# VH-VL binders against p38822r5to271, part 17

Target 1, 267 residues: p38822r5to271
Amino acid sequence: LSIGNEIKDSFKETHKWVQNNLKWLKDIEQFYRERAKLEKDYSERLSRLSAEYFNKKSSTSVPISVGDTPTTTPGSIEAAGVVAWNEILSQTDMISKDHDQLSTDFENHVANQLSGLFTKLDMTLSKINGFNNDMVNKKDNIYHELEKAKKDYDEACSTMEMARNRYTKASNDRNKKKLDEKEMEMNKCKNEYLIKINQANRTKDKYYFQDVPEVLDLLQDVNEAKTLFLNDLWLKAASVENDLGANVSKRLQAANSVVKQNKPSLN

## First folded at step 4 (VH-VL)

Design c2 (framework fv_rovalpituzumab)
Fold by ESMFold2-Fast, scan of step 4:
Structure c2 (fold): chain C 267 residues (1-267), chain A 124 residues (1-124), chain B 107 residues (1-107)
Amino acid sequence: as target 1 above (267 residues)
Amino acid sequence: QVQLVQSGAEVKKPGASVKVSCKASGYTFTNYAMNWVRQAPGQGLEWMGWINTYTGEPTYADDFKGRVTMTTDTSTSTAYMELRSLRSDDTAVYYCARDEYIGGSYLYYGMDVWGQGTLVTVSS
Amino acid sequence: EIVMTQSPATLSVSPGERATLSCKASQSVSSNVVWYQQKPGQAPRLLIYGASTRATGIPARFSGSGSGTEFTLTISSLQSEDFAVYYCQQYDNWPYTFGQGTKLEIK
């Protein structure tokens, strides 16, 4: 019984701990969904800004001739400046698209995966809990049957002893017949009680030395799976943010290369 | 290391009996049920039955009832499958595969560890 | 007994493509379906249990779906080692029954 209490407490405590750990996945999911919304909003606003200023700069009246690179012609220098500005606006729009991609990646490769992981593990945890309840119910039923069989046997023993006492006081065929009848009933109850003792011992041994350890291992497996998949998702989140950084760097390098082409030469 | 190792190939005449063994190692034998699955040459998988290694109680597929017996020896962590009244169409690779003993119907993780298979050839 | 029917019997696909394998039960098996992979001369390997849960060590390109009577195994971005025979199995009721298998071969 003391072992039973320790094991019951262990399952309840471990189950609750795993359940709380799974619930934490929903908070992580919500964080990445809100993070994605911020990136989406930034992307839309940045794209709109670049488009607005690109439209304002559509009025370029000084054409650039093929092979015309004069450093002393003010009109050509101004035209080159407009070309550089248009490239800055274009790359700014590309940066907005990079942030849109990050938003999409957070939703599809992080948040949606976290949602799926939670659903899968929560369902598994529910099945483990159902299995544990089935084991406890079977054990309780067998112990109840054992108690009933013991009570029946004890009552039959008492009844038989009463019949034996009656036969001892009056040793006649009637009392002997009654004694034999009650002895037969006692033997039936004894056999049923012995069968129930055997069943209870098998159920007890299975429950404490096989089923409970296995159920605890299953709970640990759920938590380990959660940790492994969550770590993979965090690494994925870091990877897509790193991709954003690399892409933004490429956009800025492209803009800088165009700006450098219109820098006045000292020669 | 979890492993199931089966006995070697057998050649039998029609009407004979064959007994295939499956020795488990690397896990607690009685925590997992043992399934027996066969595969005739070029054919699919056919489930023959399973045995509860803790209680020793077998469950057989209808096609094999009356001529198959599944037993275990917990002291050697070994499962046995005996097939009687062999016919030529019993020629197949016979596999043992562990399945978690769960005590209830709601938790099943598939047959995750399989023996290497035992070829039984029945010919005159 | 519950009859499991797989289709197609043979599926020819190119490496890098997606393969979709179907399994139908003659009556509802809930989500109680398992998928196995078998290569010539080898014992079957567990891929998916509970219709959609990947077994330990199984690559993410394998996914399962379905419930009731209709089940699907999907392999995205096929690798050379994925060309094998695939079996579905129900465990809703005894006897456990397998589909006849789908052979996945190189196109």
Scores: ipSAE 0.000, ipTM 0.360, lowest interface PAE 17.8, mean pLDDT 81

Design c3 (framework fv_rovalpituzumab)
Fold by ESMFold2-Fast, scan of step 4:
Structure c3 (fold): chain C 267 residues (1-267), chain A 125 residues (1-125), chain B 107 residues (1-107)
Amino acid sequence: as target 1 above (267 residues)
Amino acid sequence: QVQLVQSGAEVKKPGASVKVSCKASGYTFTNYAMNWVRQAPGQGLEWMGWINTYTGEPTYADDFKGRVTMTTDTSTSTAYMELRSLRSDDTAVYYCARDEYIGGSYLNYYGMDVWGQGTLVTVSS
Amino acid sequence: EIVMTQSPATLSVSPGERATLSCKASQSVSSNVVWYQQKPGQAPRLLIYGASTRATGIPARFSGSGSGTEFTLTISSLQSEDFAVYYCQQYDNWPYTFGQGTKLEIK
């Protein structure tokens, strides 16, 4: 009984712990969805900024003057500056696209994966709980049948004992026949009771030594799966951010290269 | 006999709400998740979401977030799907469907093995 | 969102022939694909899950294969009751999405 209560408490506590751990996945998912939205907003704003200044520069001409040097013309220096500015705007637009890619990667490789993981594990947890409920119900039904069989046997024993007392006081054919009949009824009830005792013992042993350990192992498996996949998702999240960093660095290096190809006075 | 029985057809005006029921019988209700899938006339299947019948926790497809609510009543083994702010393009047959139970194996989705008969919801002025 | 694309939209074949239906995912879904059969006026029927595992009660003539982005449902020796619409579904990534369906009709 005490062992039964301890095992029952263990299942309830472990289940609640696993359930709470799965709910934590929703918080992590929400963080990456909000993070993705920030990247998307930044991307859209940055793209509009670069487009605005590209259009502004193409529709308005600002003279570039370095003075009257013998070896360079104002038009030559102006052309170099225009090329450099166009490259800066182009690379800015590319950086906006890199952030758009990060937003998409956070949605697809992190947030959606977390959502899918939660759905899968939550469904599995539900099935484990259903399995446990089925086992408990089957056990309770067997014990109910056992209790009924015991009651029937106890009643038959009392009836037989009364018949025996009557026969002992008056040893006649009628009392002997009734005693024999009640003894047969008692033996029939005894056999049913013994069958139910065996069924209950088999069910009890299976429940405590096989079924309960199995459902506890399954609950642990759910938590271990959560931890394993969450670790993989942490690595994926870091990887997509690292890719952004590398891409932005490449964009800035490209812009710098174009600027350095111009006269030093334009740097 | 394992079966899912859904409520009858509904006719609604744009802007109204509809609540479809799905009554389960022949199995332990909380052992299976309940999915909701719709199908517009002549169109394909569209997954709306599912609900964990043991915990009561729903998960909705993005297209329906903010407009759909899924609930269960364990005492009557019934799942409900309420869709609000109905539009003409919400006209569809709405199905409830349970997951196949395999037990002992985790991390696997085994598809929807038992489906309700469908509830036709018509949205028109 | 993962887009599932089925081909062909309609396949006309004769009873006793072999039918091959294709399903393509816009990104890898591992083996996390389910196939359903739907007859007019009826709810869908589960055929295959995990890309290749037949559901309980599904005849041996139905088989599934594929992984990653390309999946196939094959029906050997078509029976008259097999003429229906077939849908694939991915459950690898949320939200779960269906293909548009392939209608299998008598030639």
Scores: ipSAE 0.000, ipTM 0.422, lowest interface PAE 14.9, mean pLDDT 81

Design c4 (framework fv_rovalpituzumab)
Fold by ESMFold2-Fast, scan of step 4:
Structure c4 (fold): chain C 267 residues (1-267), chain A 123 residues (1-123), chain B 107 residues (1-107)
Amino acid sequence: as target 1 above (267 residues)
Amino acid sequence: QVQLVQSGAEVKKPGASVKVSCKASGYTFTNYAMNWVRQAPGQGLEWMGWINTYTGEPTYADDFKGRVTMTTDTSTSTAYMELRSLRSDDTAVYYCARDEYIGGSYLGYFDYWGQGTLVTVSS
Amino acid sequence: EIVMTQSPATLSVSPGERATLSCKASQSVSSNVVWYQQKPGQAPRLLIYGASTRATGIPARFSGSGSGTEFTLTISSLQSEDFAVYYCQQYDNWPYTFGQGTKLEIK
């Protein structure tokens, strides 16, 4: 069956193609997990930076020590400048928390969703493969039964032919009875064979012109679902990053408000 | 066909709390922030705060901090605003309003509004 | 907080005339001002954002101008449906603040 071979190869190749496309989801998932770690690292380092500078004195001083006792020269900047600086440091810590949230969102709303998508589609692909195997097995069973029916019919024809030859050589009641019996047996086998030919032809037509195209369509549906859901997840990833941008913008507006209203009294 | 549909009018006694809902349709809920604005009878508009619908993080105006809670249910595309310790001067129409998102920022102007929910606080 | 002050509180004009509504910010808001129209019993409707950009579906007779602290909404050739209350709002800084409104009424 050249058509059968082409269709069989088409299913195997299409299945492998779809399976490889689903594996790509795991690479995309890993990318967002690593991207989330970068955001988490940035968040932790930025929070630490703001804390370190918050703890620094507003003036520069050199430690002076006598023995084990260090001393520093105190100093300060203008009160208005200190308030503005504290707001900038507070703002920086809030931005670090926004990046921590982005890290969490990438894990929960992108990476975990990609993992779930892979699991669902992989299970669907496995089910489709199971349906294909069931269809192939049903087809093979019908053809096996057809082959058996043909062999039975061929054997019945041979035994009937032998009985006919015996009756031709010796025309007596015994040989005629045997011929009649074998002719009836041959007719029974012939009817079974015709039934199996009919079943095989119906199964062949359904398999090659209906079932296999349908299964190939199901494989294509899995790939299309992957593409549609992946596009949705990429939009969600962009939305999550845009939300970070909006939050940072709002925090900078608040900082600017404080800076604008808190002018140095001396200038 | 963007629509924001709010819950019905409420009558509350002083000291009670009220929770107003705002159900969004016709757009991707999580791509827009939801703002809450109130208007006392015959008075102007007063901004109460906003909520990031994707993260669920709210930001409240100072006058309402400690008394207001904004939440979302993304599965139903619904935003909620709960105001506690109600006073007679909290009598107002409460609106939800969508904040347009362009170029990585929520810009602070509202392109679609809910129909409003009248909350009356009386003894 | 930034205080938005609208003037006049009420403006009486005849249909077909030009109306000019003013909005003043207590500090610079750049061009980050939006105008809304509100009719009795209805929610506000977005008219203009970015001080001068007309929203989708808003008739050409509505125009906005200004930057910094002084903003103007102009309605040319007033139609009967334009008689409403108009609010300005700044979105330069939070909290977002609204003007007290200008009521446009038939003379």
Scores: ipSAE 0.000, ipTM 0.350, lowest interface PAE 25.9, mean pLDDT 81

Design c5 (framework fv_rovalpituzumab)
Fold by ESMFold2-Fast, scan of step 4:
Structure c5 (fold): chain C 267 residues (1-267), chain A 125 residues (1-125), chain B 107 residues (1-107)
Amino acid sequence: as target 1 above (267 residues)
Amino acid sequence: QVQLVQSGAEVKKPGASVKVSCKASGYTFTNYAMNWVRQAPGQGLEWMGWINTYTGEPTYADDFKGRVTMTTDTSTSTAYMELRSLRSDDTAVYYCARDEYIGGSYDLYYGMDVWGQGTLVTVSS
Amino acid sequence: EIVMTQSPATLSVSPGERATLSCKASQSVSSNVVWYQQKPGQAPRLLIYGASTRATGIPARFSGSGSGTEFTLTISSLQSEDFAVYYCQQYDNWPYTFGQGTKLEIK
């Protein structure tokens, strides 16, 4: 029984430890949801900025002033420098879309997957707890049957002893027949009790040396699965961020290519 | 004798809500997760989400987020799925289905081994 | 989301023959694939989980194989009761997604 108590305590402690470890996944999920929101906000602001300046360029000629008198040379200025500016604004809008994609990817490929991982592992933990409860109940039922069989046997022994005393006081065929009947009943109860002892011992051995260790192994498997899948999600998060970096670099290279085509003004 | 019994067919107008029930019997309700899957007439299966029956925590598919709510009543071993803002393309047979028990494997999912009989929800004006 | 694509859409086979059904994932799902059988007017029935493990009570003529992105359900020595629609499902990532189904019909 002392071994049984230590094993029972181990299940409760291990279960609580795994449960606490799973709750940490919710904090990681919340981090990526807030991180995605920041990317979405940045994307929207950057897109608005590029649109605003594109509209300014499209609706207004570039003025050149000589003294205090304004002079407009729209065709020359637009042909010379506006193409480069338009490309910078265009690539800025594309960068905003890259950040919007990162926001979407953090939600769909990281945060939602973390939420799913938590619910999946939490479900598994709940099933393991249910299995443990079922095993405890089966063990307790067998022990209850054993206790009942012992009580029945003890009562049959008392009844037989009473019949034996009656036969001793008045030795006749009637009392002998009753004694024999009670002795048969006692032997039946004894056999049932012995069967229940064997069943209880087998159930006890299975529970403490097979079922409980298996349940503890299952709890460890849940924590190991959490670590394995969390590591995969870490890699996915890093990959998504690396894609942003590569895309932004490509946008800037495109802008630089257009700018390099402009020759410096010699005024 | 393990079985899931669902509520009867429903006819709803567009914009209405429907709540389907799924009564479990023959097993310990909280030991199994409950999934909800729908099938439009002549179409394939579409997973809507599942709920942890022990904790009551649901997980929804993106297409249904904001329109679906999954709940359980442990005292009656019943799961519920409510779908709001119904459209004509929500016409389908809705199934509840439990996960298979784990039984000592490292794998965390064993498929849906027991299914309800299905509830036909018709959305028409 | 992970897209599951089954082929062929319809497979015509004679009783006693072998049927091979394909399921492809848009990205790796490891071995996290389940197969279901659905007969007209009935709920789906679990056949195989973990790509290759038969569910309880499923006849030995059903077998599954595959990992990563390509999966196969094989039915050897087809019986009359095997003519149904078969669906694959991935459980690698949320949302869980099903293939569009393969209808197995008598030739």
Scores: ipSAE 0.000, ipTM 0.408, lowest interface PAE 16.4, mean pLDDT 81

Design c6 (framework fv_rovalpituzumab)
Fold by ESMFold2-Fast, scan of step 4:
Structure c6 (fold): chain C 267 residues (1-267), chain A 127 residues (1-127), chain B 107 residues (1-107)
Amino acid sequence: as target 1 above (267 residues)
Amino acid sequence: QVQLVQSGAEVKKPGASVKVSCKASGYTFTNYAMNWVRQAPGQGLEWMGWINTYTGEPTYADDFKGRVTMTTDTSTSTAYMELRSLRSDDTAVYYCARDEYIGGSYLSPNYYGMDVWGQGTLVTVSS
Amino acid sequence: EIVMTQSPATLSVSPGERATLSCKASQSVSSYVVWYQQKPGQAPRLLIYGASTRATGIPARFSGSGSGTEFTLTISSLQSEDFAVYYCQQYDYWPYTFGQGTKLEIK
């Protein structure tokens, strides 16, 4: 393959590789949206469970009537148990809200950020592709101008050659003047052709040694940015999940505190 | 000179839709993303979303997802923002502002801010 | 979303004095913070980006600092044209969120 075709294939392959890597962000986004839905479903079910048992407790509980004189009765132990059970149900509802918060955090701080990251990087990738297309078009245009200048020069050479043949067969002032005119025109076309050769060589050198490496570097930068931003988002996902763990621990400590208070009240 | 010129003030009833335009001049339209930011009377700034002017791909803030559509017409260098199902609390000045989506560095989400803003379009939603 | 909290809500200072405006993020935003100035009836004006880099045409008396969750905009030797509302905004996570603003008033 020619160097030009090899470079063109390199851009196409690198672009495709980066594009495929960006598509992976959409899979990660979908994972966190489905993960958030699981947390939302769990939250709603846990909240319903705590509400059902709170209502069941209220409807099935019967007051224990004890005379005004008892110093300690079975009812005082049951009353302490009811307070502890109310706290367990209350903290269970709070845990359901903590999971609802995690669902919201996964949507807002992870999934939506992944969506935004994809859009931003896809924008950049599209711009790089446009830049590459512009460079290729400019190169092609210069080569077309070069080809035209060469054709013009070739035609001027042929015309001058015909004028020279006429002068050699009939050496008079008219034929000499005509030859001089055609030689001037040929030299004019030759100069234009040389200018176009120099422009084409500069464009070729810039394309191969400057523009193509720059475009490939930009494609690599997009992939590197994806990796860096994705790492930050994974750290954020871990952070919001860690917050859930801390909150749940806090809820359970609150419930345990009420339960522990029952033991001293029984003694 | 770089300039963003927005369409004129609008008065709408609740449930209606409004479409605000933002015409760019003095620069290559597709080299900068276009942001939309609103400001309710006497309140702070609220980012609504942006659009990649090169690809036409928008990104919306969650509060507006499902109600907003951002589009561009590259032939006229104009960006549009349509907000549907208007509520009274949508009364605000709506701004377009350019932001460089290729801000030099691909190593961070480091856009260089919104450097050129439109004059703003007041949208009043009342019955 | 990331909440940006500015303090104070209103700052009264005299011309020639130094003003220090604070901006706090609810979570780390690294250095991805911009500052805007808004005068009544006008669109916002970009002052600082990347927490500490002055935008083109912004006078040297404006400076930004900070990283992580704590950010500061400092205006040295206040001029009469500096009395405005100042907003911070984070660019680290989507959606981009603004602080509620700090109003600079003439004392």
Scores: ipSAE 0.000, ipTM 0.387, lowest interface PAE 17.3, mean pLDDT 80

Design c7 (framework fv_rovalpituzumab)
Fold by ESMFold2-Fast, scan of step 4:
Structure c7 (fold): chain C 267 residues (1-267), chain A 124 residues (1-124), chain B 107 residues (1-107)
Amino acid sequence: as target 1 above (267 residues)
Amino acid sequence: QVQLVQSGAEVKKPGASVKVSCKASGYTFTNYAMNWVRQAPGQGLEWMGWINTYTGEPTYADDFKGRVTMTTDTSTSTAYMELRSLRSDDTAVYYCARDEYIGGSYLYYGMDVWGQGTLVTVSS
Amino acid sequence: EIVMTQSPATLSVSPGERATLSCKASQSVSSYVVWYQQKPGQAPRLLIYGASTRATGIPARFSGSGSGTEFTLTISSLQSEDFAVYYCQQYDYWPYTFGQGTKLEIK
């Protein structure tokens, strides 16, 4: 019964391991949902900041005259500065939108996909458990029938032996008839017992050498499917974050280009 | 937010029947087996049986065979335990408890979530 | 029926000390033993399954060991919330049977 115990422990431990790995998907899903909320919060705050300063009216400043020989006109320098500032605010708003897009991508292409994967694999694992439970119950039922058949056969043997002893002590027609009846009953019980032994052996062999290995293979398939899908989702998550990085870099380059066109202020 | 909520306390006369309900929420009902365990006042825990919520197949402890019936309603995520021919020594708190796995002896990893308990008093 | 026997019936220890609770099966149950904690008026709480594996959320101070017929639950550096009744349960064979419990109380 060593083999039976090892098979029992193997299914139990493999099932537990797979179930825990599937539960881990829920933690990853929750991480990306919270990560998305952070991005959305950042986006909203950054957009408001940009809008607030864009709508802020410039303070009136009194320009100081530099004698009667200016190198440049003060109005031209101020106009260039305003253009640069508006571009910085505009690109800041674009960066906020880039983060809003990342939030949406994390929800739709990562978190929702993780949720769907968990549901599908969890249902599959449940069905594998149901199949295993059915196989165990079928095996136990056949062993129970075998036990009953053996008991019936043992009882029939005992009654036949009693009838044989009665016939041996008093060899008359009544005792011979009883012996013959009990011998027939014993042979019937023996045949039923042999049939049950064969059924039990076939069920045992199928269970230990076919059904249990198949169930373990199915558990491994669930874990492999989880790993393959998770790897794809990791690549997708990295891709959307890389897109954010590239977009932010582009926004900052655009702002820098406008600033570079402006000449330094002269004090 | 996994939770099991049981029906309220019952007072029954000897020979009557009682049916206790256990409503599950916060998880997929059919992915976990449901156990029934009782505890007489000041006594220890006694396992009564369990039901495979996926197949609807119950397994009863020998002491309760013939007197207990366990069922489920998947549409309401509710498990039921009916105990018949009540005796005074059936007075106990009855608990439902989920097993994190479905049926079978080697799928048993302990009962991780329990209902609050239902007091059943059998007297006079 | 497999009979599970816990000892002692009551264990008196002080906070910060180590508590060792024993559980003996009338016949071999391999490693198929679970430990539960129960506080007055509450349902039991799963601590350990498979003789030695901690359940989710259970503090590291709880540990289980044993196989065959003798099992031990150890609580290192007792906290005030650990004073409760502890039950062992076997699941090697039907019906699943519980020990009578060990009450852990303040010295």
Scores: ipSAE 0.000, ipTM 0.359, lowest interface PAE 17.7, mean pLDDT 80

Design c8 (framework fv_rovalpituzumab)
Fold by ESMFold2-Fast, scan of step 4:
Structure c8 (fold): chain C 267 residues (1-267), chain A 126 residues (1-126), chain B 107 residues (1-107)
Amino acid sequence: as target 1 above (267 residues)
Amino acid sequence: QVQLVQSGAEVKKPGASVKVSCKASGYTFTNYAMNWVRQAPGQGLEWMGWINTYTGEPTYADDFKGRVTMTTDTSTSTAYMELRSLRSDDTAVYYCARDEYIGGSYLPNYYGMDVWGQGTLVTVSS
Amino acid sequence: EIVMTQSPATLSVSPGERATLSCKASQSVSSYVVWYQQKPGQAPRLLIYGASTRATGIPARFSGSGSGTEFTLTISSLQSEDFAVYYCQQYDYWPYTFGQGTKLEIK
């Protein structure tokens, strides 16, 4: 078996695996963009609901009936109820704004960051692939030159052998001159072939023992960078959602504090 | 006229070294490379390496690298092959043979070994 | 390392007949193949170099052919002195490797 075939398969398989892992980042990005849209939609609908009910509220006190004689107490329990209702509507509008902020945070601090990560890592992967292609092309070119030089040398040797046979059968000056000429051409081709053998051996050693390991290490670095950055983004997503929970809790506590003012004393 | 004459038979113990000589006569020593080939009893031929007699530069087959040294003495037209750390499987007839091609180790050899020494039997036993 | 494989291991033929010996290389060796003859107790003798060129003093009944990976040594009209072991060797790239030999014997 050729070590080159195993190395070629290893790069191809590792590159494909890393490429597929980078595509997964796009699915995660799309999830957070859709999640942000849900928050934005909720925010807009909640704000409209709050505004609608502000407009529907009555400023007119309604008489409360006890027996057959209706009595009205302006500035009493109905006024207090209106104040509490207005606070609930106000805090509801604030909650809608908190969800709008979460939508913006998911877009800016999660989805856009995932998009940026993908672009950077994809660019790096492309450069690694280009480096690998350059190394393969250099190796192939050197091997092609070696094959050509060998073919030229083989032909020169055959031609010289024919001249030697002719000189052996008829040892005259003409045949000796022809043999010397063909021997000179053979030595010229021999020198070229030797140069190409040395170049090919040097290129082969560099490719298998330096370039391929380096390329595989770079592919692993891309995957590790993806994992580390993705973990960081998971933590950011959780953080912004926790902030929403805390803010909503504060809004509801503010509304409740106003409502508590209306509870009558036990005396 | 052209002749290669090798040194006599040797009997060695495992771990010893042996140095075989090959004296050339009847031609210009430095115009031909000297090959070393061995043959174990009843077995085929095994190429060990060769030496460029003009430059004194040897080239060894991988199986013998680290254990073999090939040298020449141009003043006496003699080639030498020394094999160290002898094992029982080194028992063989060792031949020197001249070759017209004195090119580099990685180039095709256009010629063949046209003149051979008579062989030197090296026996490795305890 | 280039591996040279000879076939058959033993060939039995009668004097006056034609013998054909084969030698295969594990990869192309162009025409850089040499054939040697070896008789018991003697050093090998060069027969053919460059796949098809007879060495000096070798009778015309010996001929070589082939290129690339398949090579043949042919001995026409066998003489009694031709019964020996024959080795092929490639010298396209070192180490210059020999085949395992073909023994030519009297039928």
Scores: ipSAE 0.000, ipTM 0.365, lowest interface PAE 22.7, mean pLDDT 81

